# Designs tried in a protein design chat: VHH binders against von Willebrand factor A domain-containing protein 7 (VWA7). Part 8

Target 1, 194 residues: von Willebrand factor A domain-containing protein 7 (VWA7), of Bos taurus (Bovine) (q0v8j4r314to507)
Amino acid sequence: ASSLSFVLDTTGSMGEEINAAKIQARHIVEQRRGTPMEPTQYVLVPFHDPGFGPVFTTSDPDSFWQQLNEMHALGGGDEPEMCLSALELALLHTPPLSDIFVFTDASPKDAFLTNRVESLTQERRCRVTFLVTEDPSRAQGRARREVLSPLRFEPYEAVALASGGEVIFTEDQYIQDVAAIVGDSIADLVTLPL

## First folded at step 4 (VHH)

Design a1 (from x02_a10r, 15 letters changed; framework vhh_ozoralizumab_d1)
Fold by ESMFold2-Fast, scan of step 4:
Structure a1 (fold): chain B 194 residues (1-194), chain A 120 residues (1-120)
Amino acid sequence: as target 1 above (194 residues)
Amino acid sequence: EVQLVESGGGLVQPGGSLRLSCAASGFTFSDYAMYWVRQAPGKGLEWVSEISTGGGSTKYPDSVKGRFTISRDNAKNTLYLQMNSLRPEDTAVYYCAKEYTSGWYRFDIRGQGTLVTVSS
């Protein structure tokens, strides 16, 4: 993969996920540093509601780590967030044959972008993996009397399927362990066939 | 204003059956997909079933698939849930719901719900 891209939900509930992304970025950088699998570019796109971006790009892994380390959870709002808009922005700034990791605990407010994002993942040949710290069967919203559809994550499943990636559901307390396993899977490409 | 009124709950023994109803008013019932959601004692809300606008498509989680059947009568503005082979784990308050904003995958519980108790 020529690049590593992180798309990160920065809403107030995302403290554990942001910390996991920081640890995972450090792990990937160290595993690939000085090897043929070292990414040539790193991309970071934050999102919340109503905003997303700006995109941050760098060829320097230490600059990437520094930028990610400055990310903190802030604010609240309703459950859905601008995930697909941020993912589209990431895809436009990510070279082909790259891996994109999305960290979120919320469904996409911008589900109308699903088909467009699917097409972009296939055109760019980028694999998108979603790390979702939420039980998809949970129906209780963030507001009292608010109910969430069990189908609310179908846009992520569709994008993951189209890209050859996956959607991984987990609990906040396990996100660091799950993120590490996912990063190790990508790092397994260290043995490059000549 | 949108109003949803659930009914049909009660006490039933394991293996029994109940039919829940939801009377809808204040919106064009036939334009919306409808849902059944439940909340067991001491637990969070859980999705139980979904039905399309015309009733031609239904969805269920594995926990109730094959035992529960959702249906609707658009002429009567009524949603139904037929529950067969009931288990103690099905004990919950059952709510019907309409998607509040199209494409946002969320909705509000409007009514009081109807209590279903499955015990010997």
Scores: ipSAE 0.033, ipTM 0.437, lowest interface PAE 5.1, mean pLDDT 79

Design a2 (from x02_a10r, 13 letters changed; framework vhh_ozoralizumab_d1)
Fold by ESMFold2-Fast, scan of step 4:
Structure a2 (fold): chain B 194 residues (1-194), chain A 120 residues (1-120)
Amino acid sequence: as target 1 above (194 residues)
Amino acid sequence: EVQLVESGGGLVQPGGSLRLSCAASGFTFSDYAMYWVRQAPGKGLEWVSTISTGGGSTYYPDSVKGRFTISRDNAKNTLYLQMNSLRPEDTAVYYCAKEYTSGWYRFDIRGQGTLVTVSS
């Protein structure tokens, strides 16, 4: 019995990713049903720019579904978002030995939190997996004349490495397939015998 | 006032080479990562290369990896891009850019750029 935590970018470009998160949540719940890893608690933390949260927690999957179904892609201006602030909030409300999934298409505006978030993942023994729907080589930002470095995702790589998770880059059309593969891989790791 | 002045562009035939330069002033050049980005006619901005503060680390997208080499001379406050095996698709205005703030991985285009045309 553990928690399933979702940290979800709700900016205007995230429609497909929010739908993938909904599908993956159902997939993980159904795959872990009746196993020792069936979630007993669910955590949801939305983020955008400039805001993040509020955190939502429940032990009822139907309540979790209702809350997740109310998530809609809206707004956004520049590329970076408040991802690490949302992740910190999720870590503070997620029980130890849990999986946290982050869905985003943007680099962290709050990169100054990287070291603190790394420490929290290790202290809480939570594994963080980032599903990033973006080509890291893209230089054109969302705002006019905004230029982006391929190194802009290094904070996510650092957090994933510290937690024993990973950063997975993909395209909008493949996010559902990638999320499903990640969920299956995590389930296999937990259920491996001996 | 931060200033970046690009030079070295021109007309070159496919398979040719060019070396671009960027003269930096108004900031401590050795404290910042530097970037080359380009914009082809009618296209968006594309990242071309990154170099660390001391020049020890360099990064390239697959489209230019093995053909382009970024380098810097911190004593002269100058950034370079050596471009070899040029292709028609390399035709673009090339811009030099400075990291906005350490740890943000963002940068802004300051100058007019330098035009590289690979003739067909």
Scores: ipSAE 0.005, ipTM 0.270, lowest interface PAE 11.6, mean pLDDT 77

Design a3 (from x02_a10r, 14 letters changed; framework vhh_7pa5_2)
Fold by ESMFold2-Fast, scan of step 4:
Structure a3 (fold): chain B 194 residues (1-194), chain A 120 residues (1-120)
Amino acid sequence: as target 1 above (194 residues)
Amino acid sequence: QVQLVESGGGMVQPGGSLRLSCAASGFTFSDYAMSWVRRAPGKGPEWVSTISTGGGSTSYADSVKGRFTISRDNAKNTLYLQMNSLKPEDTALYYCAKEYTSGWYRFDIWGQGTQVTVSS
């Protein structure tokens, strides 16, 4: 893999996931800095509802860390967020044969982009891993009258399957542990002789 | 304003059948996907089934696949749930819900529900 790309939900509920992303980014950057395995490019795309982006790209790990460290959870609203739009933007700015990590606790409001994003992951040969801090069986929405279908995460599962990645569901208390395991898995794939 | 009125619940023995109805008013029924949602005593809501605006697409929770059939009659503004091979685990208050956000994943409950009790 030639770059490290993060797609990051910045809605108000995302404090733990943003923190986990920061910790994992630092771990990967520090372990690989000055080695042949150092990412040649870093990509960051934030999203929320109603917006996504702008994309941030840099070849400098310190600039990447600075940008990521300025990310904060803000706002709220309905459950779905603009995840697939942000992922499409990330894919267009990520070199081929790279891994993209998506951090979110919400389903995509832009599910109509699913087939387009699937095609882009295959066309650019990027692997997408979703880290979702949510129980997909939870039907209670944010409003008392609101009910959510567990099928709301099918767009993520379709994209992950098409790209050769995966969707990992977890709880806020475990997100740092899960992110660390995923980060180590990516490192192992990069070091493995082809 | 949106009104949804559920009916058709009752008591039935395991293996029995019931047909639930939901009468809709206050909105253009044919423009919205509709769902059935249930709440067992002491539990949170569980999504059961969804049907598209024209009735051409349906989806079901794994726990009810093959046993329940969702359908709609847009001329009558009515949603149905045919429940066959009922199990004690199906005991719950059943609500119909109207699509809130496009994509068939988010629904709002407006009515009081209809009670289904499956026991021997």
Scores: ipSAE 0.338, ipTM 0.735, lowest interface PAE 2.9, mean pLDDT 82

Design a4 (from x02_a10r, 13 letters changed; framework vhh_7pa5_2)
Fold by ESMFold2-Fast, scan of step 4:
Structure a4 (fold): chain B 194 residues (1-194), chain A 120 residues (1-120)
Amino acid sequence: as target 1 above (194 residues)
Amino acid sequence: QVQLVESGGGMVQPGGSLRLSCAASGFTFSDYAMSWVRRAPGKGPEWVSTISTGGGSTYYADSVKGRFTISRDNAKNTLYLQMNSLKPEDTALYYCAKEYTSGWYRFDIWGQGTQVTVSS
């Protein structure tokens, strides 16, 4: 009784990631529509800085596609975003034994929620996979004197480890390919010979 | 007003050692994680090492693991970097950096840095 749950960073840099999420959501929906493997619930939670949500939930794949199709990258902001707040909201609306996919290019501004989110993934037995379009070794911030540490992604690593998922770092140009591989691992129940 | 003053740089031969110091003032030193960051000529900054507020946790870039040791003395408001087995690729201007806010792992450089040159 799985759900398809997407947590999407909607900041202005996220155009390719949002498009990758749309492509994968459509693929999974079409592959599973009318089969015993069709998700019973679909969840979508957008986030940026300073906001997150509202959560959108539906049992109808067409309604889910309509909502996802209205998501667009908007505006600028700080590198850190409200990712863990959005993930907490998604977890509270996601059935147990489900997969949650997080698309972001930024570290969490709300790292103080790490332990809370870890506990929720374990209590609900949900697996969280992060698709992060960023080089964790990048040290140059926006300002010349601003420096970033790869430790800024440790909250994602901790949540992924606690949930049995993973954190995948990639580049904008490859996010659709990476998301396709991840999505196919879910939808790949229509394997040979039929 | 935040002030960070780096010192201890110099010229050494490959395989040599140096100990860098950073004197901090203008903020409660013991409340912030501290980092060492370096910038080689013509390149962007490279994060080197971070130490937690009480010194209980230390983290290192892969390029310096096993060779560099970060430490702090909260009573003296001083951050240190012990650099051993120095290599030519360690040549850079080294900066002490203070975290913006706890848990963000974003750091501000306030000082002029201290130059480390490794050459024969």
Scores: ipSAE 0.270, ipTM 0.682, lowest interface PAE 3.7, mean pLDDT 81

Design a5 (framework vhh_rezetamig_d1)
Fold by ESMFold2-Fast, scan of step 4:
Structure a5 (fold): chain B 194 residues (1-194), chain A 121 residues (1-121)
Amino acid sequence: as target 1 above (194 residues)
Amino acid sequence: QLQLQESGPGLVKPSETLSLTCTVSGGSISSGDYYWGWIRQPPGKGLEWIGHIYTSGSTYYNPSLENRVTISVDTSKNQFSLKLSSVTAADTAVYYCAKEYTSGWYRFDIRGQGTLVTVSS
């Protein structure tokens, strides 16, 4: 049984990414409703800093889209966010052989979870794809005097590699295009359950 | 065998309506269970889905564009068309028409070669 899971950064800078996730979700609902390829479960885990979750799960695509449609960007502060904690929560609620898409513009504040999350992706046989709306070469963060490490996204690269997914960096004007391409990639790899 | 070909103006002025037509050859729009849609690629950027139509006339549009987009189908001419109103320089792109699967994730079965549309005064 297939599942579709979204892990969504809801910090104040994420307006366009949340909109892209909504567009992708609407498209998936339209394309798969009433077909053999319809996901059996949908999972949504929001995150920011200092919080993450709660997890939302449903078998109803309309409920999934409605929940996404109520998401909005709030808050601010420093660059790093609680991404890996949210991803761990998503993995615990996502069936095996499923795809998890992470939408964020920030590095993980909880990088100490990298090894644990890698293990979970392999044990559950879930593929994790990160859609990161950020120039990894950027050195100045959002907070005053915040200096960004050029290695700050290495945890995402490690998790993606371990899971067989990837990290896709893009600017905010391209995020909708990237989300659509990721959807196409999933369609090519999903086999009809028999 | 099945081929899609875009046609329309290569230059459109700001605030005007962009009109493109896709002609389907080697097969019928009414054949099979597919959407017929439009996507675009601005210079140096990725692909953006615009919308699609089912043969019944049901339309679905990208929410970011839905107030400016109309897609229609003419099965008698084996064509479908895009109208994008109130264009700006940001609408400059290569526009593709596509035959899309109705099952699964968004993806193309076949698409046209693309037509460049420049929005400039």
Scores: ipSAE 0.000, ipTM 0.115, lowest interface PAE 19.0, mean pLDDT 74

Design a6 (framework vhh_rezetamig_d1)
Fold by ESMFold2-Fast, scan of step 4:
Parts: C-alpha cells; sequence; structure tokens
Structure a6 (fold): chain B 194 residues (1-194), chain A 121 residues (1-121)
C-alpha cells in the first residue's frame, strides 16, 4: 500500500484552498479507511515564503486529519512561494506508488528545483497533482512592483507531466468542487480493474 | 548600483517593427542568477510581461505575443533588445526593461524608468 501526501500553501490568500484541502482529505481518508486501499502513511508539508515545512508524517488517518485541521492562512507578501522545496521534502518522506496533492495559488519561487523534483517523482513513482487557484494569464502580482510571466506555472506543468499527474487551474469559488472531483477520481481508480 | 536604461524610437507606424534596446550599467549582464526581460504598460491598463532572455541567448516569451516577439542579448555591449513586429495601436504603451531572478522567471528586482512608444502614423 502507498502513502497519501498533501503539500499545502499556507499564505494569507489561501483560506478557501486550505478549507478545500481539509474537505478533500476527509473524503479520501473516510472512503479508504478500513479497506485494502487505505494509505499506510500520510504526509503533510506546509509552505509559504520564505519557509517550508516542517514535514508531518503519520500512519494514523485521525492524526493526519487533526494536523491538517490545525492549518490556517497566515502572512505572505509577494506572489511566488516555496512550493518545489516543500514538494521535494514531501517526496523524500513519501514511499513509492503514492499520490501527492499540491494546493497553491502561486508560482514557485524555487523554480530552479524543477529538474530535481521531476527526477524524484519518477524515482519514487509518485503521481503529483497540482490544484492551482489562479488565472495563469494574470500579469500583476501581489506586490506592487511584481510582474508575472504567463510561463510562471511551467515548473508545475513539467513536474505533473513527469509524474503522470496534472495541473488544474480554477477560481477560489470552485476550488472545493475541483478538489472533490480530483479526489473522487483517485478513489474511483482503486476500485476498478486495470 | 546596477541600473537599466531603455532607448529607441518613441513613434512607430502601424505594421512596422518596434525596436528597443536596454543598456545595463553598474553590473554585468553575464550572470547565471538573472534573466533580462521586457514588460509594458498600455495607457490606463496593468503591466504585461513580454518575455526575457538568459545571457546564454535562451529566450522565453509571453505566448500571446510569441509570434511577434524577438529578444536578443549582446554581452560584449552589456545590452539586450526587443523587437515586436506588425505593431498596431494596441501596442502603444510604456515599455520597461527589467532584471528578473532565475529562481522565479516572473519576478523583477530592478526595472528601467520606462520609455513611451506610440503606434501612429
Amino acid sequence: as target 1 above (194 residues)
Amino acid sequence: QLQLQESGPGLVKPSETLSLTCTVSGGSISSSDYYWGWIRQPPGKGLEWIGHIYYSGRTYYNPSLENRVTISVDTSKNQFSLKLSSVTAADTAVYYCAKEYTSGWYRFDIRGQGTLVTVSS
């Protein structure tokens, strides 16, 4: 059996996304609890700017839920966040054949880690799905002087492609619906013959 | 202090090519830490990222402008340039050159003072 990992942006703009992650985690945990498809380990890595981590790991789904439920939006000044550093940390603590979900509304400040993270996803055979609450065509960042490239999410696309996952862009009001659909798809796959 | 300065014609005719140069002073353009980019601001609108270049010559362009944009770098002159082809009145804007971090292709540390380019006959 594999692990279930959440990599969660905790910056001040992430209130709705954190709540969506909590709802999705509850859904996945309850659907798989007591079944042969129950994850053997759960991983949670928060991130913001300039920090990421600490990693939380547990084999107990109730402890995972409790830790996730302690997460709240706080701080954050500019658009980019330390997403790939947090994802690297998650990958180092996640066994093979695991699902990793990344919740963020921001591009990676640490884009220089893209190739390393791609390699880790393939080595671990982990599938990474990014749920991004942002319009990739937006040009003005959170900070006044900040100008955003439409290519700023290319590192996420590259990691998702390498891992066999995907990048899903959505709006704040739809994040809970999108997260639920993704979680249901993952849960449904475990009940179907391949 | 590293400074960037835009230069080029302030008036371009429709259908022609807009050409701007950015001169970097107080520091070297040959750095692995930075991309060198162009951004613009049309009157009354927000900032739009155009593209950037690494000192090696590798370029990244805004997909909405990609078919019209060319950015080049001349490390011997400590300069980089923008060419935007087939211009229309919609390309009228203040154009800025910028120093961007390679860790996050979307952020800029320093930009020039800007140069107004008007597309008109």
Scores: ipSAE 0.000, ipTM 0.138, lowest interface PAE 17.6, mean pLDDT 75

Design a7 (framework vhh_vobarilizumab_d1)
Fold by ESMFold2-Fast, scan of step 4:
Structure a7 (fold): chain B 194 residues (1-194), chain A 119 residues (1-119)
Amino acid sequence: as target 1 above (194 residues)
Amino acid sequence: EVQLVESGGGLVQPGGSLRLSCAASGFTFSDYAMAWYRQAPGKGRELVAGISTGGSTSYADSVKGRFTISRDNAKNTLYLQMNSLRPEDTAVYYCAKEYTSGWYRFDIWGQGTLVTVSS
């Protein structure tokens, strides 16, 4: 059993990433609909600051697409967001041996959850891939006078390493290309199970 | 039950200003992100501006720098200050409430308020 699981940063800077996720999700859903390779479950968990969730789960691709298609980017004062809380929620609702894809441009405000999330990825045997549209060397945050640590993405690296996934850093202008690579990876896992 | 009542629309000349209000009831206003949509004759609905529970804002490129969204949680009221109005801003403006926190998926509950920008 496979799932298409997305954890999406909904802050105002995420317009291009949400659009990329919509395009790739639509492609995967339509390509697999009615075939033996159709995902058995779809999971969607939004996050921002201070909120995350609720989780949305469905076996119906139309319901999944409807929820994703109606989402918009909004808000976001400071750089860090509630990523790990959303990822924990996604892990608890994702079938074992599945892939979870996280779309964000921000470091985790909830870094205190790193060890807990690492343990959950290993216990459920889920692979977590982060698509981060940000330069980790950037020092100036989104809020006035906000200073960013060069180590702010270490929690994502730790979770990816523990789960056997990866962290992919990219720029907004390349998100469509990167999302296509992720979409192809999801398709390969569904169509060519080994 | 959720109720959103838009007001403040009217007829203005190009370059003029209007302030729209949305009176909310039937839910805890401070717990939800809010937004303004518009629909011009013969066109689909467009998200114009959004505001989070914490007051962070986002705007459509077509209105950025001209419109300001704000909220007054004590009065359960959402506002849209519209400056430097253009004929292409002519539309029915709708107040929208986030369905579920964090999704930024908005539902329209009211009848809207008509804004006409003409000669």
Scores: ipSAE 0.015, ipTM 0.443, lowest interface PAE 7.4, mean pLDDT 80

Design a8 (framework vhh_7w1s_2)
Fold by ESMFold2-Fast, scan of step 4:
Structure a8 (fold): chain B 194 residues (1-194), chain A 117 residues (1-117)
Amino acid sequence: as target 1 above (194 residues)
Amino acid sequence: QLQLVESGGGLVQAGGSMRLSCAASGFTFSDYMGWHRQAPGKQRELVAKISTGGTAYDDSVKGRFTISRDNTKNTVYLQMNSLKVEDTAVYYCAKEYTSGWYRFDIWGQGTQVTVSS
């Protein structure tokens, strides 16, 4: 992977996830700077509802950390968020053979983009991992009388499958541990394409 | 912490049935959950896996074993029918993930299944 890309839900419920993303980014910057595993580029795309972006790109890890450190949880009404629009934007700015990590607690309001995003992951040869802090069996949404579909996360599953990535459902309590495992664990340094 | 805990192993006679359970804590609905087994003196092998895309089985267990998931209990099951002496092994529940240069695996502690003739 030539880049580290974060797609980050910034709605009001996302405090723990934003903190996990910040911790993971700091760890990667500190541990991989000057090594063969150092990302050549960093990408950050925030999203909520109705907005997403702007995309932030840099080759400087300190600039990436500064930008990420300015992210804060704010707002939010209903459950679905503009995740796939943000992911599309990230894919267009992420180099091929890169990993993209998506942090969210909500289903995609923009599920109509599923097929387009799947195609982009394959064209760009990027793997997408979703870290979702939500119970997928939950029937009641955040807005009054909002009813949640049991199939609401199928777009994320489809994109992950198409890209060779995964959807990981967890609780806020464990998001930091999950993010650390995903971002820090490697199989074997000698298998890197040097 | 993230954990997988197996249960349901034990002693069973050839031709019998047994169901193994794997309770996940700290995460749920992870894609690519699997059951592996390791017989004495042999390498660990994949037996069955489940994802949102479906199920897959090793040829040695096709038609006899069924993997399933209960979303309300965060539990993955392995239903084993028509058991053979050759199915004797320690059975492990696993979540495996590889993305680019990154790999992480979460493994259960294993549960012993012994099939007697």
Scores: ipSAE 0.000, ipTM 0.168, lowest interface PAE 15.6, mean pLDDT 76

Design b12 (from x02_a10r with Y59W; framework vhh_7xy4_2)
Fold by ESMFold2-Fast, scan of step 4:
Structure b12 (fold): chain B 194 residues (1-194), chain A 120 residues (1-120)
Amino acid sequence: as target 1 above (194 residues)
Amino acid sequence: QLQLVESGGGLVQPGGSLRLSCAASGFTFSDYAMAWVRQPHGKGLEYIATISTGGGSTWYSDSVKGRFTISRDNAKNTLYLQMNSLKPEDTAMYYCAKEYTSGWYRFDIKGQGTQVTVSS
C-alpha cells in the first residue's frame, strides 16, 4: 500500500491509545524508511465528540511523526465519538491500496454513515483495522440507568469486514503490544494490485 | 410521560419457566428497539437480549441463548421475555430498556424492574 493513515480518538480517556499510536507510527516509519514499502503519503485525522478533523496529510515521514507527537488526550467527551465521520475524511484523502488504522475506546455516534464508509473502503481498496480499548460485553454506561448494547460496535465490524481488515478489542495495558502485532500482520497481507 | 413497567418475576425452581412483561407508555413503542437487562444482587449489569423495532431481528447473550426468547407486541405496547430451563445463575433483578435514539445502541432503564429468583 502507498499510504499510511491514522484515525485517532483524542478524547480524555485515550492517553494510552495515543501513546500506542505514536509508538506504532514510529515503528512503521523506521522499518519502512528507504525500502520499497515506504509509504508515499501519510494521513492523520483526529476525532472526538462533537468534532472531527482537520485532516493532516504529508509525504514526509518526519512531518507525520511531528504532527502525531503533538497529539494528546483532551478532557471531556462523555458520549460516543464521531469515528465514522473522521474515517470518511481519512478515506477521501488516502490513496487506493492503503492501510488505515483507527484507535478508539468508544462506539460511533455517527453509525448512520456505516454504508457510505463501507462503499468508500471498497472503492478505494483500503484496509481498515480498528484497535478498540473497550470490553464489548460491558453493559453499564456512564449514567446510572444507561445501558450499552454489545451491538454498538457492529458498525466497526461491518466496515472492517467490507475493507478486508479487522476489529481488535483489547485493554489499555496491552494496546502497544496489540498495535505492533496488527501492524506486522497487515504488512504481510498487503495486496498490490488486488 | 414515558413509562416502562416490568412484571412477571417470582420464585421458581431450577428447570422452571417464567414469562416477563414490560408495559410501555408515553412514546411510540414501534419506533424503538427494546432490550432486557439483568442485575444480580451486588453485581454489575448484564445485557441479555435485544429486539428490533418490528421484531424481525433479535440478539441474545451466550448465557441465555437457546433458553430465553424475546418478543414484542406493538399493538399492545408490550415487550416480553420467555425464560425456560432457568438456572440459579439467572437470579437477578430484570429490567426492560428503551433505545435512546435509533442507531445509538444505547438504552435507558426507566422502571423498578421485576425480581427473578431461581432456588429450591
Scores: ipSAE 0.488, ipTM 0.801, lowest interface PAE 1.7, mean pLDDT 83

Design b15 (from x02_a10r with S52T T53W S57R; framework vhh_7xy4_2)
Fold by ESMFold2-Fast, scan of step 4:
Formats: sequence, structure tokens, C-alpha cells
Structure b15 (fold): chain B 194 residues (1-194), chain A 120 residues (1-120)
Amino acid sequence: as target 1 above (194 residues)
Amino acid sequence: QLQLVESGGGLVQPGGSLRLSCAASGFTFSDYAMAWVRQPHGKGLEYIATITWGGGRTYYSDSVKGRFTISRDNAKNTLYLQMNSLKPEDTAMYYCAKEYTSGWYRFDIKGQGTQVTVSS
């Protein structure tokens, strides 16, 4: 009994990442459908700035696929997004001993939630993996003369460490390849007895 | 008005040292994290180092770790970058940057910078 839980950044820059998430979700759903290892629940929580959610939960893989397939990049403003708020919502709706996968290209605007989210991952015994399509060494912000610290992703590293997961940094051109590796990892994890 | 004035750049031989300074005014210097960033001619901005408001924590990019040291003197409202074992690839315009008010992960460049050239 496991779930497939996605926390998905839907800001305007996330077109390629959303598409990668859709492709991998479909692959996992198709390979596991009707088998003893089929996920028992599917969770999807979108986020951007200033909003996050609503959470979508279903036991039906077709409903999950349809909901995910209707996700599109929209809006956004400054670099940081409401990632940790969305992750908290996902954790509250994900069964214990499950894996949660976060897709984003931005640092958390809600970094003040880091300790709360860490505690929640440990309490629910959920592993959180972040797939971040950004070079953490990139110093140029979205505004001219704005500088971004490479430490801006420390909240994700802290949550991943506390949960036993990881943070994977990649570039837009590699997102399909990296998402495929993540998808294979998700498939392997959801088929294991917990 | 908020000002950041970089100085101390110049021409230096490979393996040499330079100390950069950034004089801050128009804000409470000791309340903000500060950073050094550089931009080689015709290339993108590269993050070099950060120091927290009280100097209790520092960060360095991998390209300068072990060679550069960031420090600050809050009594003098001055940020420093000690650069040792300089290499030709350290050639760039160096800027100091002040923490943005919405959080220490973002910084603003305000000054003209100071040019560092490493060559024989």
C-alpha cells in the first residue's frame, strides 16, 4: 500500500517540468494498473505565488492522470514560490510511509515553515524528493541587479535530509531524462512493501 | 540614500593577492547580510561569497573556497574580500551586494564595482 504524491510548481516558467511530470506519471500508472503493486492513492498539490492547492486526491489512476494532464504553467512573479505550504498540505493527505515528489524551479518563499515541514515528514515517515530545474550557482535574479544566493535552496536540503530523501538539481534541457530516472525510482519505491 | 562603493581592485600577477573593500552608507549595515559577486567581461554574474549580518556565518562558491575570505567591520560599515592565490579566471568586475529586505537569500547590487585583472 503506497501512494503516488506530486507537489507541482505551476508558475509560468514550469512548462517543461509539468510536461515531464505528466509523462512519468502516465508511465507509472500504466505499468502498475491492475497489478498487486498499484498505488492505493494519488495526491496532487499545485503551487505558485501567492497561492497553493487545492489538494487533489483520488484512488482512481484515470482521474489522477486527467487532473495532472490539465495542469498548465500560469502566472508567477518574483523567484521564490509557496513550495513548503504545498508540501505541508501534501503531507497531511499522503499516507504514512509514502514518497512525495516535488517539482519546482524556485526557492521557497515560505522558508519560515522549514522546521514544521521537517517535523511533519518525520512524524508521518514520508520521504520527500525535490526535483529542481535550476542551477543553484546561478546568481542573476529575475530583476536587473538582483543577486540570488546559492543558499536559497537550504530549506529543501533540510527537508530532504530530515525525511531521508534528496534534492536533485537539473537543467531544463535534461528535465525529461532526470524525470525518467525519478519516475523509475518512484515505480520501484511504490512496489515495495512498507 | 543607500550607497555601496567598491574599491581595491587592480592588476595583479597570478598567485598574487588583493583585498577588496565595500564602503556602505545610508542604511544600518550591521542589520544586513552582505555578498560579493563578480562578472567577467562578456559573461554572466557569478556568486562569490556571503557573510551574515553579525559575521557568524559565511559561504563561498566552490571556485574560490580556500582562496578567498569574506569579512566585515560593522563599526566602519565596511565589507572586505581577501583574495589569495589569484588565477587568470578570477579576472572580473567585482560588486558588493546588500541583502534584500524580503530575506537573506536575495541581494541588490548598488555600486559601480571594482575591476580585478589577473595577468602576467
Scores: ipSAE 0.399, ipTM 0.767, lowest interface PAE 2.2, mean pLDDT 81

Design b2 (from x02_a10r with S57K; framework vhh_7xy4_2)
Fold by ESMFold2-Fast, scan of step 4:
Structure b2 (fold): chain B 194 residues (1-194), chain A 120 residues (1-120)
Amino acid sequence: as target 1 above (194 residues)
Amino acid sequence: QLQLVESGGGLVQPGGSLRLSCAASGFTFSDYAMAWVRQPHGKGLEYIATISTGGGKTYYSDSVKGRFTISRDNAKNTLYLQMNSLKPEDTAMYYCAKEYTSGWYRFDIKGQGTQVTVSS
């Protein structure tokens, strides 16, 4: 049994990433609809600041597509967002041996959850891949005298490492291309090696 | 009243050395991680280095690793940056920054900075 799980940052800067997620979800759903490889469950957890969720779960790809299509970029205050809380919620609703994709352009405001989320990925045997549309070397925060450390993404690196996934840093103009490559990797993972 | 005052900058030739200081007041210095950042004229902010509360752990950006050393003296409420093998690309206004949130993720600049110019 497999799941397609998306954890999606819906802050105002995420227009391109939300569109890339919609394109990839449509591609995966259409390619696998009516085949033995069709996901048995779909999970979507949005997040922003100050909140995250609610989780949306369905076994119906059309319901999943419609829910994803209703997602739009909206607002957002400071740089960090509630990513790990949303990921924890997704992990609790995702079957074992599934892949979870996280789309964000920001570091976690809830970094204190890192160890708990790492344990959950291993316990549930889920692979977490982060698609981050940000330069980790960028030091300028949203406020003029605010400094962002490159270490701010270490929680994502730790979770990805613990789960056997990865963190992919990219620019927003390339996110659709990167998401497509990741989508192809998912397809390869359902093919048993000899 | 929280204050950070940078000093020690100046004009130096390529290959030279400088030691920057940051005098902190108005908060318990030993409770916070500290950082050095720089901003070249007309360009964006660049992260340079971070040091833990007790000085036992440090982090450096790739552009300065092996050339710069961050250190602190908690008894004197002072942060330091030893800069060796200086390059023209190191020319910038240098600021010290105080940790805003734990984990070394976000810092605040409070002072006017100290100018470092590397020129032949």
Scores: ipSAE 0.512, ipTM 0.818, lowest interface PAE 1.3, mean pLDDT 82

